VHH binders against Protein HEAT-INDUCED TAS1 TARGET 1 (HTT1). Designs and how they scored, part 7

Target 1, 277 residues: Protein HEAT-INDUCED TAS1 TARGET 1 (HTT1), of Arabidopsis thaliana (Mouse-ear cress) (q8lfw5)
Amino acid sequence: MESLLECFAITDGKCHPDCLKANNEQEDYDACQSAALVAVSLISSARVIFKIDSKYTEYSPQYLVDNVGKEEVEGEMDQPSCQYTVGNLLSYLVENVWTKKEVRQREMDQQRREFTVKDCFEFAFKKGLPRNGHWAHVGCIFPVPPFACQIPRVPMKGEVIEAANVSEALKLGMQQPAAARLHLFSPEFDLVGEGIYDGPSGNETRYVGLRDVLMVEAEKIKGETVFTVQICYKKKTSFVKVSTRSMILPLNGDDESQVTEPACLLVDFCIPRFSIN

## First folded at step 16 (VHH)

Design w5
Fold by ESMFold2, look of step 18:
Structure w5 (fold): chain B 277 residues (1-277), chain A 127 residues (1-127)
Amino acid sequence: as target 1 above (277 residues)
Amino acid sequence: EVKLVESGGGLVQPGGSLRLSCAASGFTFSDYAMGWYRQTPGKQRDLVADITSGGYTYYGDSVEGRFTISRDNTKNTVYLQMNSLKPEDTAVYYCAKGRGYFSWRESGFSPSAFDSWGQGTQVTVSS
């Protein structure tokens, strides 16, 4: 099986052209893709930091995209075509990859449900995750193979730890990188550059929505805690400093004429906490 | 303004031990992550160990299990206990101050996340 995994690695040295093309044609933001990418980044980081993995190991975000929120079909794993064998792998490759079979878009055949970073962690704790090279590229534009349920996964046990406020989030961040969600306002976010993102500033601000982010740094600037997050926005990945000031946020088109409970720009902090066997 | 002063370097036999100290001043020590880096001539600085404001630690692969970073916020000092020293540990060791409470960018504490370094202390491991 090791020689067959090397065959995958050879063909998987770069993302399949059709997968790259499909990804580049997606809208600017896909909440499911964003959550999966943040989740695997945090899992990889935490497992190295806490010495569960001996080396930084990349896990498959595509496996999460393909499987989180889907119902298991009982009995399907018992069929011969569901067995992870050299023969079944070769049959799948011949039928779907090497013959350049005309493919239908994956989403046409599947019902997509939205999921969060927390959902991804819970799924990973239940099902484990395959390493990135073992899954992602084969399944992105082609039908998921029947034997996919048998592809080796690294088992993971743990729990999701959440923080209710900035002080708790700071304590989580001292242990490992954390997930969060950022309230985005235009044009303020587009103009932040290397400064501190302070959210809405008045007259022509527009609420863009929530974005999944990685909280990777924290510092004290003029007596105030400021978090640095990694965010992908308008297809650019960058690091942005974010104010932790409590403020009235004009969400969903409301302006300062609506009274809303004070909130922070960063919300929904969480980390994966792994169990030790 | 910010001052980092390393001490404890020197010559040691293979298999020996040294303890480096870094006395810090000019900032609120307990608000910042600290680190130790090392450099041989002609090479970039390599991570030895980092410690967050709250005391969580990370080590470079070549020193894990042999070196221990620690901090004493009452003395504004960060330490590096180096055991089982090898000739390849020979380098100038630098104390570094982080930008804030923690940084997890790149390999934990990268130079772009640190804003101050000490002058360095030489550690030489030879028989």
Scores: ipSAE 0.576, ipTM 0.727, lowest interface PAE 0.8, mean pLDDT 77
Fold by ESMFold2 at other seeds, look of step 18:
Structure w5 (fold): chain B 277 residues (1-277), chain A 127 residues (1-127)
Amino acid sequence: as target 1 above (277 residues)
Amino acid sequence: EVKLVESGGGLVQPGGSLRLSCAASGFTFSDYAMGWYRQTPGKQRDLVADITSGGYTYYGDSVEGRFTISRDNTKNTVYLQMNSLKPEDTAVYYCAKGRGYFSWRESGFSPSAFDSWGQGTQVTVSS
């Protein structure tokens, strides 16, 4: 099987044009891809920080996108086409990658389920994750190869640790980078520049939605705790300082529910806690 | 403004010990992560140890088990206890102040991004 993985390495860095085209044509926001990217980043970080991996090791976000929430079909794995062999790999590549097949964007969007970073951690703890090189070299998001479940996965044991408030989130962030979700308002977020994003201002504010972020920094500014998050928004990755102040959020324009209780702009803090080996 | 003053460096034999101290002033010490970095000529600064404002510690692989970072918020001082010193530990050791309680933005697996350093103290392990 090591020879088969070496064949994938030979194709490294030269993705099939249809896969590049499909990725470039994706919408500005894809909740599944966002959650998967945050999850693997945090898993990679935590495994190095706690000395489980000897060096920073990248795991496949595409594996999460392809597999979270899907049910296994009994008996499928015993089919000849489902075995992880050189012949099946070449057949898959010829049929789905190298012959320039395109996936309908709407069908691809309908096949992708929305899931959270927490869902990704729980899946990884249950099923493990392949290293990014092993999965990424195949290229395309769709269709998933029938032998995909037999691609080697690194087993992972652990649990998801959540924080209910800013004080708890601060303690998590002192141990490792943490996941969170950010309530995004337009135009305030687009206009924050180098300042602190403090959410809706009432000047024709529009709710954009929640975005997965990496909480990477915390500091005290004028007596208040401010978190810095890494966010990918409008295809640009940046660091933004975010207020931790509780406020009433005007979510009714993008959500059928109205929030009547104070909430923070950052919610759903969590980290992956790996078991000791 | 921010001032970091290292002390405790010197010449020691292999297997010996040193304790470095860093006196901090010009900021609210307890709100900031602190750390120790070291540098040999022509190389970039290398992480030795970090300690968050809450007291969580992190160490570079080459010093794990031999060095201990600690802090005393009542004395505004961070310490580095260096045991079992080796010739490769020879370097200038810098005390550093982080940007806040913690920062992962410089590296996803090192807990501090530092924005202020002292002048350094020389540690030399003879061979």
Scores: ipSAE 0.575, ipTM 0.758, lowest interface PAE 0.9, mean pLDDT 78

## First folded at step 18 (VHH; from w5 with S110L)

Design x5
Fold by ESMFold2 at other seeds, look of step 19:
Structure x5 (fold): chain B 277 residues (1-277), chain A 127 residues (1-127)
Amino acid sequence: as target 1 above (277 residues)
Amino acid sequence: EVKLVESGGGLVQPGGSLRLSCAASGFTFSDYAMGWYRQTPGKQRDLVADITSGGYTYYGDSVEGRFTISRDNTKNTVYLQMNSLKPEDTAVYYCAKGRGYFSWRESGFLPSAFDSWGQGTQVTVSS
């Protein structure tokens, strides 16, 4: 298996031009990709914080995108083309990464299900994750190779811990960075700069949707708890201070369906809790 | 009132070791990141080491591998073990307290922002 890992290092960063073109034409936002990116960041952070990894180790978000919500196919692992060998790897790379291939048909056998950061954690605890360098070469949009199940994965054991509100989320954040989802409003979010994002302001506000975020800091400003989150928005990663005040949120814009109950801009708090033994 | 009291500084020969301690009071110690900075006269303070409320550590490039930061939340104390000391390590070392409740702000190192400082302790590395 060591020689196959060296083959990945040799091919690091190479994708077929058609794969690169297709990836560049993807929409800016994909909820499943967003959840996977947040999940691996938190897993990497928690593992170094609790000394499970000796240094910050990147895990593959593409593996999560490719596999969360799918059932295993029994028996396929035993086929010769499904073995993780130098020959099979090279054949896959030649056909799908290094050589232009005729476009015949996109994969339509299984529709991906929408999944959350929590789903990614649960999957990682069940199946483990490969290191980013090991899966990245295989993760182009062309078909998942038959030998993918044989790529080494780091086993992970643990559970997902959730918080119902800001007070509980603060307690979780004292131990490690946490995941949350942030209600985004335009143009307010684009205009926040170095200030505190307070959500909607007036009738010119448009609801953009929820975005997965990393909660990385908490402070008390004038008696109120303010979280700093890391967010990728419009292809730019930034840190934003977010108000935790409850407020009425105009989420869907339908006058008859508007929610009247106060809500927080940050929701769905969770962390991965690893078992070390 | 936040109070940070450093101790353990002194004169040591190159290659030697020192252990600095910082006793903290006036705040809930376990809620805050703590750190060590150092300063030579006329220069700005440089990061030596940082430890978050949850125990994540990171170090300045010039000390990584030689210094170790740790904390004891039962004693409200943060420590800096300094090994393989060099003349370039000569400085006043300051204990620092992070802002707010905590900071995990990650930029590869999960760094913290600091808002309170001790009086400093002199470390001198000389033959």
Scores: ipSAE 0.206, ipTM 0.540, lowest interface PAE 2.3, mean pLDDT 75
Fold by ESMFold2, look of step 19:
Structure x5 (fold): chain B 277 residues (1-277), chain A 127 residues (1-127)
Amino acid sequence: as target 1 above (277 residues)
Amino acid sequence: EVKLVESGGGLVQPGGSLRLSCAASGFTFSDYAMGWYRQTPGKQRDLVADITSGGYTYYGDSVEGRFTISRDNTKNTVYLQMNSLKPEDTAVYYCAKGRGYFSWRESGFLPSAFDSWGQGTQVTVSS
């Protein structure tokens, strides 16, 4: 099977130009890609911290983007189109790559699915993950070829551990970096600089939404617990200190999604906990 | 002022044991991770062991299984029990105060970044 992957690499070793161009033109926020990137980072970190991987190993966020939330197709692995053969490769290339119009149309028709970092962990525990080089090599070709089911995956067993409050979130963070989601308000977030992001502070505030973040640090400042998160926002990755105070958040949007109870700016804390087996 | 005072260093034969202590003052000890680093002349300090404010412990690869870090919040003291000592363990050992409860952003895959250091205590393991 490694030989078949090398055959793909020998054709160029690089993604199709239309795939690279489409990815560059997709420079907006993508919640699914964000969740997948956070999930892979935490999986890689935890596996090194707990000595499951001997060195930092990159796993494929694209595999998560392509597969989380999709129903399993029973028996698909047994079909001839799922086998790594020269014929299946050539048929895929003829149908999907050499007719550039159809490739671009299929990419435009794709819809983003909603999934979370927790969903990514659960998927990884069930299905495993390929290393980034293996899937990224294939996943740049749209649509995903059926025989991609044969690509080797590293099996992973574990469970998602969540925290409901600041005290429990501290305990998660002491074990390993943790995932969280941040309620993000403009312009307050853009103006925080070196200070502590304390959320909305006036009637000029606009709710931007939730963003997946990596919780990497916690400290007490002036008697209050403050978490430091890594966040990618407006194409810039930075570390931001975030208040853990409970407050009423002005989430102007769909009334069904409106939060009217006190809440923290950081929510949905979780980590992947791997089994020894 | 933050003050960290190491003790318990000395000369020991290979296979022997030492227990290092670090008395801490000038800060709320239970709010901070603590650790031990070591340094050989002419080299950067290497992390030996790390203990979060909640008592989770982490070790460098070369000392895991041989060294044990612990803390006593009632005495504001962090300890390093060093067993099965090797000549490679010869170094000055420094007690360190973390920047908070934990930090993953600067210490690789160990849970603390440190901002304060003691004067160090010499440990020498003769071949």
Scores: ipSAE 0.645, ipTM 0.808, lowest interface PAE 0.7, mean pLDDT 78

## First folded at step 21 (VHH; from n5 with Y58K G60E)

Design aa5
Fold by ESMFold2, fold request of step 23:
Structure aa5 (fold): chain B 277 residues (1-277), chain A 122 residues (1-122)
Amino acid sequence: as target 1 above (277 residues)
Amino acid sequence: EVKLVESGGGLVQPGGSLRLSCAASGFTFSDYAMGWYRQTPGKQRDLVADITSGGYTKYEDSVEGRFTISRDNTKNTVYLQMNSLKPEDTAVYYCAKGRGYFSWRPEAFDSWGQGTQVTVSS
């Protein structure tokens, strides 16, 4: 079985050129990928911090993208084509990888429901996660193999801990990096530079939406707690200082209720708290 | 002007104990994480222990269970209690100031003291 895993590792990170080109040219937000990337980063960090992993171990965000929210089909794992065997792996590779068969990434994404970082943590605690090399971009330009349900996963036990306010979020952040969601407004976010992002400021403000972030730093500036978050926005990863001030946000989301009460720019703080033995 | 002054180093036998102190000034001590690094000749500084403004601690594997970091915000002082000392603990120990309450970013500490020598030898 280790030989079969090495075959996946050989194809690991080798997305088809058309998939890489299409991804670069999309330049749009993918909420599922965003949530999965934040979730695995936090899982990897927490497992090293609490010495569950002896070294930093990367887990697969693609596994989360492919499987969170998917209903399990009873008995599927028992089918011959679903068995993790040399024959099934070879058939998949010949059919989908080595013959250069292409699957449009956008149509694959349209079939998946959206999920949050919290959903990713809960999934990981229920199902475990494969290491990144074992479930890399196998599905990037190729369909998920039918034997994928049998790829080894690292079991994970724990719970999601959420913070209700800035004080609780600060306490969580002192223990490990935390997930949060940031309300983005244009052009204010693009103009913040090295300053503090204070959200909407004028009559030309446009609400962009919520973005998953890693809360990695906190400091007091002029008497106020300011969080620094890592965010990937327009495919650029940066660190941004964010105000914790409560304010009324002019939201205009399609699938979200409008916020009619004061809120912070950062919401939905959570961490994966692993069980330790 | 941030100023960090280490003390408490010296020569000690294997199995012995030392308590390092770092007096801090020039900033609001209680708003910042603090840490201890050590450096042996020809090597990079390595983090030994740190403590957030809220008192959460982390330790390098080789010292966990033997060293204890603590802070006294009324005295603007961070301590490193070093027990069961081993020859491999011989190094210059540096006090460090963090960027804020906590940081998980690279270069989490931005200010350093002069260092105090700890030598463990029979």
Scores: ipSAE 0.728, ipTM 0.861, lowest interface PAE 0.5, mean pLDDT 80
Fold by ESMFold2, fold request of step 23:
Structure aa5 (fold): chain B 277 residues (1-277), chain A 122 residues (1-122)
Amino acid sequence: as target 1 above (277 residues)
Amino acid sequence: EVKLVESGGGLVQPGGSLRLSCAASGFTFSDYAMGWYRQTPGKQRDLVADITSGGYTKYEDSVEGRFTISRDNTKNTVYLQMNSLKPEDTAVYYCAKGRGYFSWRPEAFDSWGQGTQVTVSS
């Protein structure tokens, strides 16, 4: 079964051209894909750091995108069409890949489901994750194959640990990279360069939203703790220094009437803590 | 100026022990992660062990269980206790200063000392 799965995943026909094109034209931000990418990066990193994996092993973010939040249908896995066989693979390909289908609807439906990095960690600890490549674009433009439940997954056990404040976040970051979410403001974020991102600074500030980030570094600059995060923004991955100062944030544009309490630019810190034997 | 001065190297028999020390000055020691690198002739420096400002430690696989990194913030000193030494541990050992409290980025260390030779005889 491993050989058949690898052939399916790596052959020239493993992803429909329309699906590949649509995926490449994906917008700069997709909340579900962002959470999944951060989650698998942190899982891979933690597993190497704590020597659970002997080398950096990539896990599938697409599996998270396809499966987090979905309820299993009782008995579906026992049906003949759900078995991982050559016949079912060929039927799936004939019915779903070799016919031209509009990929836009499925991709948009996938993007409408919302989940967080924490949700991804909890899912991974409950269900495990396949290695990247075992769950490539098999279901990218058509229903996930019924036999997908038989694709090998690496079991994972652990818990999600959250931080309530900067001091706790600092302690989590000393153990392993951590997830967080960053409040983005335009144009300030686009203009930060090598400096420290301090959030909104003027009347023309526009709130862009929250973005999932990896907190990978912390340092003291002029007496203040500053976190460095890895972020993908406008299809470019970079490291940005972020202020930990509490401030009043205009989260719905520049109208401060909707933000009445101090908040930090970085929120929702968490890590996946694996069970270690 | 950041200054890192290693000491405690020398010649030792296989199975023996050495304790390396690194005296640090020119920066607020307790705000920075510290580490030990080693280098054999013709090769790049490799990270052996590091310790965050808060005391969390990490080790490369070949030394885990044999080496212990520690720090004393009152003396601005980081130590490497090296036990059960093997000929493959022969190298110049360098003390390193990190960029901040911790870093998981590539090139997490930005300053080094002059090194101390450790030689484990065959």
Scores: ipSAE 0.750, ipTM 0.879, lowest interface PAE 0.5, mean pLDDT 79
Fold by ESMFold2, last read:
Structure aa5 (fold): chain B 277 residues (1-277), chain A 122 residues (1-122)
Amino acid sequence: as target 1 above (277 residues)
Amino acid sequence: EVKLVESGGGLVQPGGSLRLSCAASGFTFSDYAMGWYRQTPGKQRDLVADITSGGYTKYEDSVEGRFTISRDNTKNTVYLQMNSLKPEDTAVYYCAKGRGYFSWRPEAFDSWGQGTQVTVSS
C-alpha cells in the first residue's frame, strides 16, 4: 500500500520525466495528454493491486497520445518502412530529428481528435502498451515513426467498467482508484483550498470545462458522500474534496445543450478491470 | 472521542494461531475502512491488512494466505485471524481507523489503538 501510494505521488499529473514534450513547462492544457496521463496511472495501479505486475511498472502515456483514435489502414503495417529496424530508425532520425524542416510542417498539418480516459483503456486492452522506457525516447519525437507498430508492447486483457451513480462509483473505488471527469468553475475551484468544492456560487462564475481526475478517496461528511480526487490543474497536482450533491450546473458555451436537470460535479466514472487468468 | 481497543495478543508457539480483536467506539463504524498495522522495535509501523467499509480486503504479501481480516458491523469490531505464525510475525499489532469508506492516498489511516503484543517463541 505504501509503495502504491508513492507511485501515485510520482505521477503528479505529468508524463514521465524522459518525455521532452510532456515536460515542457510552456505547454497549455491538452485534453488528450490529460486523459493519457490519468489512464496510464490507473493501469499501472490496477496491475500492481491485482498482482499482474509484481511491482509498479510505468507504461507510456506518450504512446496513447500518439496512437489513440488512429484508424488502421489496411496493409500499412506490412510496409518495409513500418518494420522496427536499424535502417528505419536512422531514416526516421534523419527526416525528423536531424533535418527537422518537414517535422514542423507536419505538426502544423496534423490535428488529433480528442479522446477520453475510457478510450485509452479500450485502446490498451486492444493493442497493449509499451513500457515507458521503450517509447519515451523514440516516440516522443513527433511525428510518430512508421515502425511504431513494431515496438514491443505489454499485452493487456480486460474491460472498462463504468458507474452510473455515486453508489456504483463507491463500489468501484473500493476495489481500485477510478477515473472521473470534474465540471470545473472559476474562481470557485481556485479558491477551494482544503474545503469541499461545491461548484458554481455566484454571478461571476465561469465554466472552465471538464477535467480528468483520479478518484482516490471517499468519506461521509455531514451526511453527504464526498469524493477526494487527484487533479492536475495549471500544472499543479493536488487533492480536492468534491461534493456529490445534485445541482443545476450553468454549462455555458456550447449552444447544442443546456443542463436544466440536476447533475453531479463528477461524471464519467470508470475503471480498467483486468482479467485475472 | 475515537477509541480503538485491541485484544487477543500473547505468546504462541511457531505454527500456532491467534485471533486479534479491536473494539471500536466514538464513530459510525460502518462508514469507515479499518486496518491492522504491526511494528517491530526500531522500525516504522507497517500495514498488515485492511478492509473497506464495504468489505473489500487487502493483505501484505508476507501474510497473505495466513492472515484473515474481517469485520462485524453489529459489534463494531475488526478481527485479524493469524494462522501459521512465524517468529518474524512477532510485533506490536495496532488496530487502525481509515479516513472514510476507502482511501488510496498516503496515510490512509488516521487513528490507532494502544496496540497488543504478539510474540512467537522458539
Scores: ipSAE 0.741, ipTM 0.869, lowest interface PAE 0.5, mean pLDDT 79
Fold by ESMFold2 at other seeds, fold request of step 23:
Structure aa5 (fold): chain B 277 residues (1-277), chain A 122 residues (1-122)
Amino acid sequence: as target 1 above (277 residues)
Amino acid sequence: EVKLVESGGGLVQPGGSLRLSCAASGFTFSDYAMGWYRQTPGKQRDLVADITSGGYTKYEDSVEGRFTISRDNTKNTVYLQMNSLKPEDTAVYYCAKGRGYFSWRPEAFDSWGQGTQVTVSS
C-alpha cells in the first residue's frame, strides 16, 4: 500500500490548470481551506506539546477539505473501485482529472461544502488524519477517489474545548495555540502594520468578514490584553496584534436600524484537547 | 530597564540537586512568561523549561521528570529545581523573560540574565 501511495503522490500538487488558476483567484477567502489549514497546524502543535508525537508531524489539510461534512456511505469499502490499486488510480485519473467536461460540476460540489475549525477537530477525533503526503492533493477540483477509505490514517482521540470570553481564551492559549475567528474591516486591517488592530474606526469602514486565525501569543499593553494571531490574508501569512476590547461592530453598515450586541474582534476560540488515556 | 539576576549555581555530584533562582525587576513580573536556558561552550543556548504568567509549564525532554520550574509573583522570582543531576547538565543557566503572558512563536524570549554556572562532576 505504501508503494501505491507513493505512485499517487507523484501526481500530488498537480491540478487541472483551470482549477489551479480559479482556486488561486479565490484562495484568500476559501473558508474550508482556511479552516483545514488552521486545524492541522493546531493538531500537529498540540500533539508535539503533549508528547503524543515524538516530533512535529504534518497532517493532511487536503484530507479535511475533501472529507469533512460528507455522509458515510455504507458498503463503500467492499466495492472494487474502493480498493487502492494501480488500476483504480488510473481509472480515477482518466475519468476525473483528464476529462474537461466534468470540471464545472466538481467545482460547484466542492464550493457547497463549508465547515469550521471545530468541525475539523471533531472529524479528526472521529476519523483520524493521514500524514501529509499520504493524501494526494487531487481533490482541489476533483472528487475524492473512491479508494480513499483505505489510505492509512493516524487515529486521534480527544475533545474540542471552547472559550466563552477573553479570560478563558487566555487560559487555553497558555496551554497550546488556539483557533479563533477574526472580524476583518477594510481599510483598517490592511493598514495595521506593526500596531494593534482595533477594528472599525471611520465612515469608510467596510466589513470584509470572518477569517480563521491561530492565536499564538498574548500580552498586556496599556492595561489591556492583546492577542497576537497568525493569519493568511491576500496570500500572505503574517502575525497581527488584535485588541480584545468589546465593541459594537458594524457588520451590516447600511442597516442603521439593526440592534447589535457588543462583541470582540476575535471570536470562536477553541483548541483540540487530546486524551492522555 | 529589564534586569534578571540568577543565583544558586555551583558544583554538585552526579545524582545531586540544585535550586536556581532568578530575581526579576524593571517590568511587571506577573504579566510575563519566564524561562530557563542553558549553554555549554561552543553550543547554542537551549531552552530547558518555561512557565507562562498563569503557571503552565513546559520542559525539554532530557530534563522532564527531573527539573521543575516554578514562580513566585509576590517575590518577582522564577525558580528551577534541578534533581537527579547528570554530568551532561553541566552548563551556564540563563534566566529569560518572555514577550508577554505566553508565546508559541519562535524566539519567544527577548531578555536574558548574566547566567549562573552549574557543574555536575564527581
Scores: ipSAE 0.739, ipTM 0.873, lowest interface PAE 0.5, mean pLDDT 79

